# Ledger of designs, part 2: VH-VL binders against q9m8y4

Target 1, 142 residues: q9m8y4
Amino acid sequence: MATKSTGGTEKTKSIEVKKKLINVLIVDDDPLNRRLHEMIIKTIGGISQTAKNGEEAVILHRDGEASFDLILMDKEMPERDGVSTTKKLREMKVTSMIVGVTSVADQEEERKAFMEAGLNHCLEKPLTKAKIFPLISHLFDA
Key: E = the ipSAE of ESMFold2; O = the ipSAE of OpenDDE; V2 = 0.75 times the mean of E and O plus 0.25 times the DockQ between their complexes.

## First folded at step 2 (VH-VL; framework fv_nivolumab)

Design b7 (at its last look DockQ between E and O 0.26; V2 from the best seeds 0.00; counts 0 for: pae E 11.0 > 2)
Fold by ESMFold2, look of step 3:
Structure b7 (fold): chain C 142 residues (1-142), chain A 126 residues (1-126), chain B 107 residues (1-107)
Amino acid sequence: as target 1 above (142 residues)
Amino acid sequence: QVQLVESGGGVVQPGRSLRLDCKASGFTFSDYGMHWVRQAPGKGLEWVAVISYDGSNKYYADSVKGRFTISRDNSKNTLFLQMNSLRAEDTAVYYCARDLEVRTYGSGTYVYFDYWGQGTLVTVSS
Amino acid sequence: EIVLTQSPATLSLSPGERATLSCRASQSVSSYLAWYQQKPGQAPRLLIYDASNRATGIPARFSGSGSGTDFTLTISSLEPEDFAVYYCQQYDNWPLTFGQGTKVEIK
C-alpha cells in the first residue's frame, strides 16, 4: 500500500469527508464468492458483512440491529434462496437497495421472477466494479 | 477418494500457448472453487488463479493477468488453464488445488487448499 | 499484496527434537493463515488452517499458534517423516500469498 504524507494533525482537522461509507450485506452461499464480493465492495469504499444463505440474511434483519444501504443477493442458495429471501425482506419492510447477482446461464423468466420478488436491479456474474458502481453511486452521497 | 489429475504440460518455446487440464473425481466438482498454483524448479509456491464453483468469478495473479485464462466445465469435472504468450519465467510445476465447499454453513470464508493434484511440468525455453 | 517472511530458512535437527518455525506477515491477516508440508517431488499437504486448527489426519505433534502478523508452527517431537519444506499461506486478502519456505533437515 502506497500512501502520501498528509502532514501534521492540523491538516487532518481541515479535511472533511464528503462521502459516507456504505454498509453492504453480501448474501451468497459460496465462500469464494463472498470473499470476491467483499473485495469489490472494499475497493468501491464500502463496509460489508456476509450471510451464507437467505435464512441468515432474514435472521440478521429480524433481530433488529441490522441496517444496510445495499444488499447483494445471490439467487441460488441452500436453506432459503434469493427469490424467497428478497420477498421475505420486503414483507418485513426492509427498504435497502437490493441488487440480485445471477449466473449467465439463468433464463430470462428466472431473472424476471427475481426482479418481481423485490430487487432494485439484477446483474449477471461476474460481479465487477464497472457493473455495480453506476447503480449504487448515489448511496455514497449523504 | 478425492483425486485431482493435471495434464497438458510439456516443453514449449517462448511466445507459444499451452492448455492445462485438471480432471477431478471423488467429490462433487461443481460445489467447489478451484485454483491453479505453480512452483518454479527449486523455488517456492505462487498462486496463479481462482475460479468460483459456477465459473462466474475469476481472479488472477498480476504476473499472468491478460495472458492466462482459467475456466471450468462442470459437466466434465474438468478445470482448465489456457496459457498464452508464455515466457521463460512461467516455467514451473502447475498444481490444481481445491477450495472450500460452496454451500457451507460455517462462519467466515477461508481460502486454503485441502487437496492438490500431483502437478504437471511446463518448461518454456528456446 | 501481503508478504509472508518465514524464518529460519533452514532448520537442521535430529529426530525427537522440537522444531519451531516462524511466519511473519507484512500486515495483519487476523487468523487467516495455513501451513503446508511439502516433500521433494510431491504436492503440498495441508497441516494447519485458521492459524491453529489441525487438518484431518494430521498428528497432534503439529500445532500452530499466533494471530495478526506473527505465527508459529511447532513440531513437538520430530519423526523421520517430518523432514520436509514447510510453507505458510495467508488468505486474508487477494492475491493469496505463500512464505518462501523453511526446510527442516536431518542434522
Scores: ipSAE 0.006, ipTM 0.579, lowest interface PAE 11.0, mean pLDDT 84
Fold by ESMFold2-Fast, scan of step 2:
Structure b7 (fold): chain C 142 residues (1-142), chain A 126 residues (1-126), chain B 107 residues (1-107)
Amino acid sequence: as target 1 above (142 residues)
Amino acid sequence: QVQLVESGGGVVQPGRSLRLDCKASGFTFSDYGMHWVRQAPGKGLEWVAVISYDGSNKYYADSVKGRFTISRDNSKNTLFLQMNSLRAEDTAVYYCARDLEVRTYGSGTYVYFDYWGQGTLVTVSS
Amino acid sequence: EIVLTQSPATLSLSPGERATLSCRASQSVSSYLAWYQQKPGQAPRLLIYDASNRATGIPARFSGSGSGTDFTLTISSLEPEDFAVYYCQQYDNWPLTFGQGTKVEIK
């Protein structure tokens, strides 16, 4: 029996009652980037789903009626880039927080175009926990 | 067949710079993400940096951020690690290592290493 | 970061004996765990990935098991070439981390 391992200890599970799981969509054409972003999101207590390009991200919102707390949007994707994808999602009335990730975040014209497409924030590659957590910590509040 | 050969290691004083090369052969280099992993003498393994198949994405361990730069030249089948502001704690054998092939799955990279180079020793001392 | 603890630090055995090596994670790593073999003066060699899948060319005497926080590498009957240091590595959480190694040495 488990009496010696559980009988002497009352199960008092103090869970952060007001903290919720963050549901994140990761949109990036690079499988390495998708995997690393997935691991970063898991580290901060989120759960994630991936889309390998902008078109897949758009289709996901149409067909699945999917809803996310956060969308991580790569800018540099073939066919439908992050700017075009963000515009389309906003036209579809997607209200998720969208954070862009790009190597040209320090280029004023590029950054401005991406932000005007409907981004909430624009981050310079590479994505890190230190960069993303302050922007989304409020999403964990109940 | 599949070979990764590191070079550029040596003895260097603290604060100096050193560049490591990793020459790949026996596979289509441009289809793979590549990593640097180091091992201090008599110690275990520590992940250092990764670069995506086309060089567009790079990640670093916190211990080397701002000092090390990973790059690649797919036309020469060569991976590079530029190490600046070297410290005694950077003393290690540096291995290049191969990640998952990008075209094989198309949906995710699992970040384990199927092939490693023989390593090159970097000693930072004064 | 996730800490991987390998035990024992050193395992002294004779050829033909069974070796059992443990790797424990400070938090769940699902099944995203790999095992490597390293001989003195040589690079690590991939043995097992996804906790239990043998890498190409790895002999059947090597097997991996476990999930979550507790993982085991088993060598069913030690050959002379199997005396080496073995490392586990997780790739579920960022950053990537390795265990400190178990040395399998000749008694």
Scores: ipSAE 0.404, ipTM 0.771, lowest interface PAE 3.0, mean pLDDT 86
Fold by OpenDDE, look of step 3:
Structure b7 (fold): chain C 142 residues (1-142), chain A 126 residues (1-126), chain B 107 residues (1-107)
Amino acid sequence: as target 1 above (142 residues)
Amino acid sequence: QVQLVESGGGVVQPGRSLRLDCKASGFTFSDYGMHWVRQAPGKGLEWVAVISYDGSNKYYADSVKGRFTISRDNSKNTLFLQMNSLRAEDTAVYYCARDLEVRTYGSGTYVYFDYWGQGTLVTVSS
Amino acid sequence: EIVLTQSPATLSLSPGERATLSCRASQSVSSYLAWYQQKPGQAPRLLIYDASNRATGIPARFSGSGSGTDFTLTISSLEPEDFAVYYCQQYDNWPLTFGQGTKVEIK
């Protein structure tokens, strides 16, 4: 009486780690940059909202409805620049990751000032998926 | 009427440089992003580069990155493409094209081309 | 990059006939797709934007449809001036890319 050992193939349920959708605010006065960043964020699995300047970004947070995991902050903008905006957002107790986006690499002092305003990171234009993804990959971890 | 007129095309040897101009008229040039798009003889269209309305931002196709430079002079209503280290595969008709995106528009961006020049031919051959 | 594949490569039709051109994207481009017409020796002309919006001055016989990965340009009744090459173009992601084109030729 040969006991047929029914080797139960344990179907290893590949836990599809559902990537968390991140909310991103894009702050840039240049429509081209806004679009570029929007496309990048979409590609990496985020949802984005845009602001044309720092004042709009601040207003979005004042209304209490806006919560972002990531903010892409341009340095040079009319009405309210990136440095001022970053400071203001931090004063408002915004805890979002803020990544500054700068156009000129050789202005070290300005970059430093931008970081000191409350940035988590600062990247040089043009922003690419390759540049941003390593910084934000952990935001997708549930 | 919107008009874009390219110039500066010609025959050059590989490794040489060439500069293209695009003269715009019939609209507020400084309000629009501008593009270069090229078309190899008998082939399709290839996007080359874009420059924002104020020239502050520039992006390139990988095929031309590091070799080509897009620029503009809004006071002269002129778009430029500086092409360095030219290769045979750069042979094409080069079009300047207007981005429908206007700086005065809201947060929306429209990166399709509503107006095109007639193009200028660049031939890179030994 | 997003690859756009157009089909057929060539479409041979007579005036008055309906033309249906396809553009397939390697990934979703939402509705960020444009169609252009190019006649020999001329620059491209914008026909359709945002997949289905007809550009200014474009005749009603031209229509665009689709979303995501599959798009169609339809010419309801071909006019003699419609025989040309047609290109689709996506603007969902950088770099901007075009299809390889469909030639609509007279039968």
Scores: ipSAE 0.020, ipTM 0.676, lowest interface PAE 4.3, mean pLDDT 89
ESMFold2 (binder alone), look of step 3: mean pLDDT 92; pTM 0.933

Design c1
Fold by ESMFold2-Fast, scan of step 2:
Structure c1 (fold): chain C 142 residues (1-142), chain A 127 residues (1-127), chain B 107 residues (1-107)
Amino acid sequence: as target 1 above (142 residues)
Amino acid sequence: QVQLVESGGGVVQPGRSLRLDCKASGFTFSDYGMHWVRQAPGKGLEWVAVISYDGSNKYYADSVKGRFTISRDNSKNTLFLQMNSLRAEDTAVYYCARDSLSQEELDALFSGAFDIWGQGTLVTVSS
Amino acid sequence: EIVLTQSPATLSLSPGERATLSCRASQSVSSYLAWYQQKPGQAPRLLIYDASNRATGIPARFSGSGSGTDFTLTISSLEPEDFAVYYCQQYDNWPLTFGQGTKVEIK
């Protein structure tokens, strides 16, 4: 039996969808991490789109074209990190749930700064279905 | 025995409507997403539409979006495809197919591969 | 949409010979690729899923391999009942798409 979900792909065009499908933006400068996170989102029945860095994530929202249920935000990115990216998105009135993913989630001052920028949750790398699903399972409710 | 049986095919004129039914037996219908796949005479397979196990999520191929509606009645173990504004290019054998992912096992909505297929029903759109 | 290209379009072989069928994707589909067999007048039948896993009841002579963009279906020794059309299908991305098919026919 195939257990893979096809719902994790960002390139899906026009879809008529009800409440149980979630749309996710993955922001991470590491292509392997983006691929892993995309597979996790696919496994839980979501659709994902990726951004290679914070500036790309900001650009996606700049013209009001993009709307997501969830944004997965890497903290450590060059040029514009996850903290400043999250702060900018909130300044732009983005109301998506933003979940930070970072190797320094256990460091109090780093976690606090990330959360205060506008995160809803902060998770320690590596991201797993077990870590993320409990935080977003309610987004699948009809 | 796990089985899907399509019905409702026939000859219709362009611009008319037709509804296809697919009756499921031998498995818990409400645990599976369901698809429609078509095949024009002498041609390959084309995915048409999908509906989630509970009917709350639906997706369509661009070629049929706005004209076809997929629906299901879990109390009757039946899948439907309402086809409106039919065109000559819609002429095909229409198969219903079961998504290989069972919802009882996982939180994911679909696998996208098809483990069980019906026998197909022919729809001919001609003047 | 992701385009799947199958080659050859037709493969003419004798019983007992090895058949090798190719499927190429326009972009990566990881391992989310299935193979189906369709005999004349019948519905398709699932042979392989997740690129290399044989579906229940499918004979061991059928095997699949590949990942990313290049995939292969191999039939190690053709039986008379194997002469059919074979389709690959990706389920990495919506919309779901099929290759155009490879017909395996008797010489």
Scores: ipSAE 0.000, ipTM 0.523, lowest interface PAE 14.6, mean pLDDT 83

Design c12
Fold by ESMFold2-Fast, scan of step 2:
Structure c12 (fold): chain C 142 residues (1-142), chain A 125 residues (1-125), chain B 107 residues (1-107)
Amino acid sequence: as target 1 above (142 residues)
Amino acid sequence: QVQLVESGGGVVQPGRSLRLDCKASGFTFSDYGMHWVRQAPGKGLEWVAVISYDGSNKYYADSVKGRFTISRDNSKNTLFLQMNSLRAEDTAVYYCARDFSSPYELLYEGYFDYWGQGTLVTVSS
Amino acid sequence: EIVLTQSPATLSLSPGERATLSCRASQSVSSYLAWYQQKPGQAPRLLIYDASNRATGIPARFSGSGSGTDFTLTISSLEPEDFAVYYCQQYDNWPLTFGQGTKVEIK
């Protein structure tokens, strides 16, 4: 099989595209979701960092220390959810493209509240390469 | 069964344009990256261009950059190569070829599991 | 760009003999190397990918080995249908590149 590599550090990307690399922050409380989203980002030519919750995402941006091209924001997180996290990041003047990922994207009121917090786009779980790549393909233009 | 059929080849004058089509069948075309590879008469293989499964990512060999444009129409299961400003050295059989990729894995593997039979382009001087 | 050099240019053998074909890369391509077979008037056919994995439907007499810069395609016992041109191809880096080919012909 061509899709599965073996050995120590597997190469999930066997060939590079001639475009700017993008830096992505993945915010999700579920470790399996974080891993799957990392694979998707790596597949499309991005570099990712993860945050386990909203507070960790906020701390990364304290004093303008961190900067990302894209933030993938889960809505359903304990303590500080994705809506609250997005509001706080926008208050801190974070201008990154923020794409929400949620199981309730088809629920008008839930989607509206998430978007009004400062999202650029809201996607329904599960996240796939087909869903995300058209929204962010312009970020690869150098 | 997977099939790729090229068309649009022919004899053209230097400096003119030609468009090649590649019709795919037997698989979900929109899941795969696609390539063009050419072979000059009696010579070896040369990679030309690639396009991602959704058409948003493209890459070209230096010899064709600025002259050739790769595109696709997933609703018609068709891959295209628009060739402008043709030169004698573009004379070749042009093959379309499938890159095996998964929606959850890689944009491109970079090797070709299925090829079309090719279409001949002759640029006469 | 990565240059692939195949040797020998032509290999003259009889059916039943072992064929050994070489492909050398100008820089490491890890194991990201494929082999193709091409017969006159036909499209290339994938034989081997990831240096040593046999593609679906390819007979067991075909095997690939190597990593880094030195790769080998072996046909353990030539059948009449195996007389063809063989190309190696790297996919470690852009642009994708092919070797110049090795022609396996009847003695």
Scores: ipSAE 0.000, ipTM 0.529, lowest interface PAE 13.7, mean pLDDT 84

Design c8
Fold by ESMFold2-Fast, scan of step 2:
Structure c8 (fold): chain C 142 residues (1-142), chain A 124 residues (1-124), chain B 107 residues (1-107)
Amino acid sequence: as target 1 above (142 residues)
Amino acid sequence: QVQLVESGGGVVQPGRSLRLDCKASGFTFSSYAMHWVRQAPGKGLEWVAVIWYDGSNEYYADSVKGRFTISRDNSKNTLFLQMNSLRAEDTAVYYCARGYSDWELLKYGAFDIWGQGTLVTVSS
Amino acid sequence: EIVLTQSPATLSLSPGERATLSCRASQSVSSYLAWYQQKPGQAPRLLIYDASNRATGIPARFSGSGSGTDFTLTISSLEPEDFAVYYCQQSSDWPYTFGQGTKVEIK
């Protein structure tokens, strides 16, 4: 029953930092912005899925069929803008971290309305790794 | 009154093209997803294609993918189906249909308003 | 694609009788299932959406039930105008699909 230790030749240890892969939904009506955001997410080690508009993002979440760690939400989209889409997702009890991305983030009134819809953070376009990574680095932790 | 009217059907030879139009009236066309559904003579209904309310997204049945293109002009309240490389098996009555969309209730994908249909016959 | 199988193919009944029509999906469609009626030479008419909700103007004798893969359309007491072909349709996934239809005809 007693535990004993033994000496010997020690082999090189492999140390691996374990991190969770993050699943990201990119919601933006501009194909160039979707491509740019996909590249940024890939660069930081995330996996992405895209929605072309707010309606598609909402449909994806109905009946609990989809879940994401992060949603990147464009503000200026036709018909169902990012503010309306964020509010609807929160009403549906979507608990994902939602980060708004908009060209009007520096406009206090616009920023406040977007945040009050249920955003966790609001960033000014263009999105960069330096802007997003500090906000979401905790999502990679186990 | 709420109405959808199809036009553009006719007899066409295999390999050729045809365009169908669907004119909407009596409702805010730009607020609804629109669909094409077809029915071959003596057969059941087959979904063909959808286009979102703003034209931003489309989906197609595998049988028509790459050959048919759905489009819309919200300023003219008109839905289109461009049919290329037509085959005998595309012979059908083509209906345009309005997608039921209730944003608040998350109710999508039923067809509450239908046109009368337009017959497309692909024959040599 | 999701395949919808309707049964029976033909249902022969008399006016006043109860009609029960089945629709089975090859995979779960949750409640995203609609029912349509079609008469010869006419466009289909929406009867039921979201598995159990009657469309505007549809008589109370029509009811829908079910969820997941098994769905039923019931006509509690057939009227002469109810003899028609009935189709189920799913909107859970792309492409949208219809069943092959059940013909309700006079015995």
Scores: ipSAE 0.005, ipTM 0.539, lowest interface PAE 13.1, mean pLDDT 84

Design d1 (at its last look DockQ between E and O 0.03; V2 from the best seeds 0.00; counts 0 for: pae E 16.3 > 2, placed apart)
Fold by ESMFold2, look of step 3:
Parts: structure tokens; C-alpha cells; sequence
Structure d1 (fold): chain C 142 residues (1-142), chain A 124 residues (1-124), chain B 107 residues (1-107)
């Protein structure tokens, strides 16, 4: 049960702007990769938050208020890798689109295991708008 | 050296309100998430609510949703629980408890320091 | 919600004996499980977090093990101050939940 009911004096919801910006979580332990991915997401009309590792990504979702249209999930990270993180998020009933980002050095079996953890797609580094945009274009309103 | 001191407990009639305070000292209060946990007399522990270190995120147990409000004033090192529409089943010792939720730390949702508790009795 | 079932309900032992307390979760909680000790009239005290890590200042006679659904707290040699109620608590998913407790009492 990912969404919890709450009460009290919580902040009033903001009215959405006419066209939707997609909300993206970037999970990657390399600060240069996080910056690169942020720039790509901005270029295609999204906004992003970052997590430095899988544990931080899980903690963001434990609050029950985190909501993302897309999660970019690096495979190799300290504390909790991308495979374990993806499995955990799906156990928590996170329904976001999750796209894995892997090294070209990964074996076929490793990529298969990553997909089986709950990814929607898996891409090889380096991430480019040409690679990612066709996979996620449906998330934007026309 | 970490201290958490609850106050504001007492005897109240069903349907009334009560506010609990938890005064913190011996640590940087604004770096930590805070919880309320209660224990009915002779019974086990029940988690009630959490508030993030900066107050931006709050979550409640279903049993108190819509009736209780957790809040904090970081300038006064104080955690609050506003309890409205109290029921007999809310009778318990209420503890405030510290965790690392919502801070730069990566651990959370377990309670490393607890206050002494304050008793709330709801009786007709 | 995730139900934690502790066994036995009461464990009657003498000082110097080994205590073994069990906690079973209704679904996997990975390693997100903590153990607390509570004495009468006192707040709970954290003993173990992440299934097996002792909290700061907790004596080495306390140890935790397990993952997934089955967890154990072991007290290798009971001291007089160890006779108390022990609770397990999961923090894998909402709501946070506790077991019903195991009372360790003097025989």
C-alpha cells in the first residue's frame, strides 16, 4: 500500500498549468550523470529530482506523497543497486514508468534480471534524448 | 543527553480536544523526523503519525486520520499532536520518538530515542 | 497492513540462560525490522535495527538475525536487567507496525 490517507492542515494543492510537465526522478550515484540526465529531461520538457542511490530513492517513496511519471534508474550504485531498488519500488506498488540505464559492459543475463525486477525499458549509456524521447513521448499531453 | 519530554496529557470526555507537546533538547531538532507512538494500558505499541524534519510531509495511521494533526515548531524545538474528536479507544500513553526521516540521512522509520510518555484518558 | 506475530508470548528463564525470541511477518519486510526492549513504566529502548545491527550502547549479548518474514532476537546470557517485554517493528511499508510483544520473565 503505496498511498496512505492523511488528514490535518496539509498544504492546498496547486492548479496544474494547461500543458503538463512530466515529473522525473533520476537515480544515479555519479553527480556528472545526474547533471547530464537533468539537462536531457529539461530539453524534452520535463522537471526532475535526483536521488544519489537506491536507498534515497526508496526513502523518497516511503513518505507516501512522492509521485513521478518517470524514474531513470542506474544499475550500479552503492548501498542499494538499481535491480534491488526497482524490486523494492514495485513491492511498494510504485506504478511509475521505470527506465533502466546500464553500462555496455553488462552481460545479457544481468540486463534480463534488471528487466525482471520491474523495468518498463532498459537503455545503454550514454543517455541521449534520441534514445529516451521515443519511449516516453506518450507521457506528454498533446 | 538527547531528551524528549511530552506534556499535555490528562482526562477528557469523548468528543473533546487535547494538544500534546514534545520538547526536544540535546540535538539539532530540525535535522530529524519525529513520530507519535501510543500504547493503550496493558497493550502493545501503535504507531500514530510522522512529520518530516522540515514539517513538509505528514502521515497518519488510519485510526486517527482526519482527527489528529501532527506539527512542529523548529524554532522552539517542539513537536505537537492536536487531537480532536477524541474517542475512548484513543486512551493511551503517548510517546514522541525521533528518527532520521526526511533529513540528509539515509536511515529512518525506527525510533532511536523516545520520550517518557504522557497519559491521555478518554472517558465518559 | 503487515502483521508481526511474536512467539512465544511469555518466556520464563533464569539469569545466565539464553533467550530466543521470534518475530514472523505476514509478508516480506526485507531487513527493515527493529527490536525494542520495554520495562514497566518506561519508554521502549531501541536494541536492533535493520534486522541485525546493534544500536549504539547496546551490549554484545543482544543479537538479531533473519530477513524476509522470519526474524530472531537472541540474548546470549540473560542479565537481571534483561527481564522485560520485547517488541519487533517493521518499517518496510505503511503503516508502521509492531508485534504484540514477548515477555521475558524470571523463572
Amino acid sequence: as target 1 above (142 residues)
Amino acid sequence: QVQLVESGGGVVQPGRSLRLDCKASGFTFSDYGMHWVRQAPGKGLEWVAVISYDGSNKYYADSVKGRFTISRDNSKNTLFLQMNSLRAEDTAVYYCARDLYGSRHFSGYYFDYWGQGTLVTVSS
Amino acid sequence: EIVLTQSPATLSLSPGERATLSCRASQSVSSYLAWYQQKPGQAPRLLIYDASNRATGIPARFSGSGSGTDFTLTISSLEPEDFAVYYCQQYDNWPLTFGQGTKVEIK
Scores: ipSAE 0.000, ipTM 0.533, lowest interface PAE 16.3, mean pLDDT 84
Fold by ESMFold2-Fast, scan of step 2:
Structure d1 (fold): chain C 142 residues (1-142), chain A 124 residues (1-124), chain B 107 residues (1-107)
Amino acid sequence: as target 1 above (142 residues)
Amino acid sequence: QVQLVESGGGVVQPGRSLRLDCKASGFTFSDYGMHWVRQAPGKGLEWVAVISYDGSNKYYADSVKGRFTISRDNSKNTLFLQMNSLRAEDTAVYYCARDLYGSRHFSGYYFDYWGQGTLVTVSS
Amino acid sequence: EIVLTQSPATLSLSPGERATLSCRASQSVSSYLAWYQQKPGQAPRLLIYDASNRATGIPARFSGSGSGTDFTLTISSLEPEDFAVYYCQQYDNWPLTFGQGTKVEIK
């Protein structure tokens, strides 16, 4: 028979508020770094995909029409480094927030070249939740 | 045969420093990330630090950050842990352990080989 | 940090019996869970990785299962050398964490 009830009102009052999930691309040639960055991203509530070098990151955007909220970009990679990769992604009209992660972030010329390629932020290794979360917390807003 | 041999443990006073060495053999040391894991007497395991295959990336547990430094010398197949400002709470057997690099299905941060351990006792 | 809770704390069994060990995570760790065996005075030994894959040289009597928050290590028929402490470890969330251990002892 009839399912007419006040259940709809009670269900509406009990609806959970869910935060937005963010999609993150992690670009780093060191598997130790890729795995750590995946764990950090998961800890803050993100979903991640990895690319083991700059060329793989470029191919993902070109062939797969991939879209990410955040890209974590290592600077020092063989063949296509982080500076070259960032520049190419920007030329391809990728608008994702790109955060560089490098051991030379405190070196003026290196940091400047990386930023000028199209980075939004440049962080000193090691990456930590404390370093990254303040820069990306706004991406979790619904 | 993969072998990891720790050395350098001993009894030290609080506030002092100690360096641990881990000598690797039986594999290409420079292809693998390396970890330090400790175990306080009668307690469980606690992860301490990791270093990447080329030494360019290092990460530490919050309990040792700023006091301990991990390093490696690939030409000597040796992993190091420099421990400064030692506290009674650092008393433990310290193990070096190999991360699984070079695998097609590498997931990282679990340990396929461990050394025998070296005891560090911090007491006055 | 992810807390791993192992149960029971102690299993008292005889050789030939089946042992079932539990590891529960405070949050999902997907399948990124390993199991280690530690005998008195020795270093830990890897048994299982990725929740269910047996490490090289580990006897078929050891098996792992589970995903998300609930994981099990099973020893189908205990041998004398299996009486030891067993630890689970997650590598899905930072920082890396271990369970407190389950001791398998002779009845």
Scores: ipSAE 0.184, ipTM 0.727, lowest interface PAE 5.1, mean pLDDT 86
Fold by OpenDDE, look of step 3:
Structure d1 (fold): chain C 142 residues (1-142), chain A 124 residues (1-124), chain B 107 residues (1-107)
Amino acid sequence: as target 1 above (142 residues)
Amino acid sequence: QVQLVESGGGVVQPGRSLRLDCKASGFTFSDYGMHWVRQAPGKGLEWVAVISYDGSNKYYADSVKGRFTISRDNSKNTLFLQMNSLRAEDTAVYYCARDLYGSRHFSGYYFDYWGQGTLVTVSS
Amino acid sequence: EIVLTQSPATLSLSPGERATLSCRASQSVSSYLAWYQQKPGQAPRLLIYDASNRATGIPARFSGSGSGTDFTLTISSLEPEDFAVYYCQQYDNWPLTFGQGTKVEIK
């Protein structure tokens, strides 16, 4: 009586780690930067919305409709700059990761002020996938 | 009528520097992003660099990054390309091209107007 | 970078014939694709933007279609002045890139 050892092929359920789509707000007055950042975010699997200045960013959050995992914040913008905007967003209890994007590397004092406004991180222009991805990779974890 | 006129091309040895100029007319220069695109003899088109309307942002192709510098003087309606450490592979007709930045609401990153180009030859 | 592959490399046709040019992207570029015409010794001229929008002053015989990875430029009836090299260009991601070009030549 030959006991047929039914080798149960354990179907290794490849847990397809469904990468969570992240929502990103891009705040920049320069359309070149906005588009660049849109392209980067798209490449990394995010969905982006844009604001042309800090005031628009604030308005988006006031209306209660906007929830972002990540905010890319330009420092210098008309109407409301990045520092003021960041402060305002934090006052509004926005808990999004805010990454400041700055153009000048040698302005350490300005960068410090920007960080103190409530940034999680500060990166130098131009923004690249290589710069942003290490900071936001955990946002994709379900 | 929109017009872009490149100048500054010529023959240079490898390792040398050259500066290209592009003079714009017929539109509000300061409202538009500007690009450089090059074309090697008998070859296709290669994007080189872009500068925002106010000069605050600049981006480059990897092939020229660290060697080329794009700049502009809006008061003179002129776009510049400073080319350093020139290589044989930089040999090309260099075109300045306008991007649709004017509205600040959108950027096409396509080129609606081109200059006639200026030839840069890098040879020993 | 996004690679654009144009086909055919050369298209030999007679005046009055329909020309169909293809541009394939290595990844989706959505509708962020432009077409240019270049004649010998001249700068490129914008024909189509956003995949299907005809640029100002471009004759109706030129049309663009497609989205994602596959795009087509069509010249419904070739005129003698249409014999040139045509390039596609994407602006969905950096760096901006062009196809290698399709030469439309007279048969």
Scores: ipSAE 0.017, ipTM 0.668, lowest interface PAE 5.6, mean pLDDT 89
ESMFold2 (binder alone), look of step 3: mean pLDDT 91; pTM 0.934

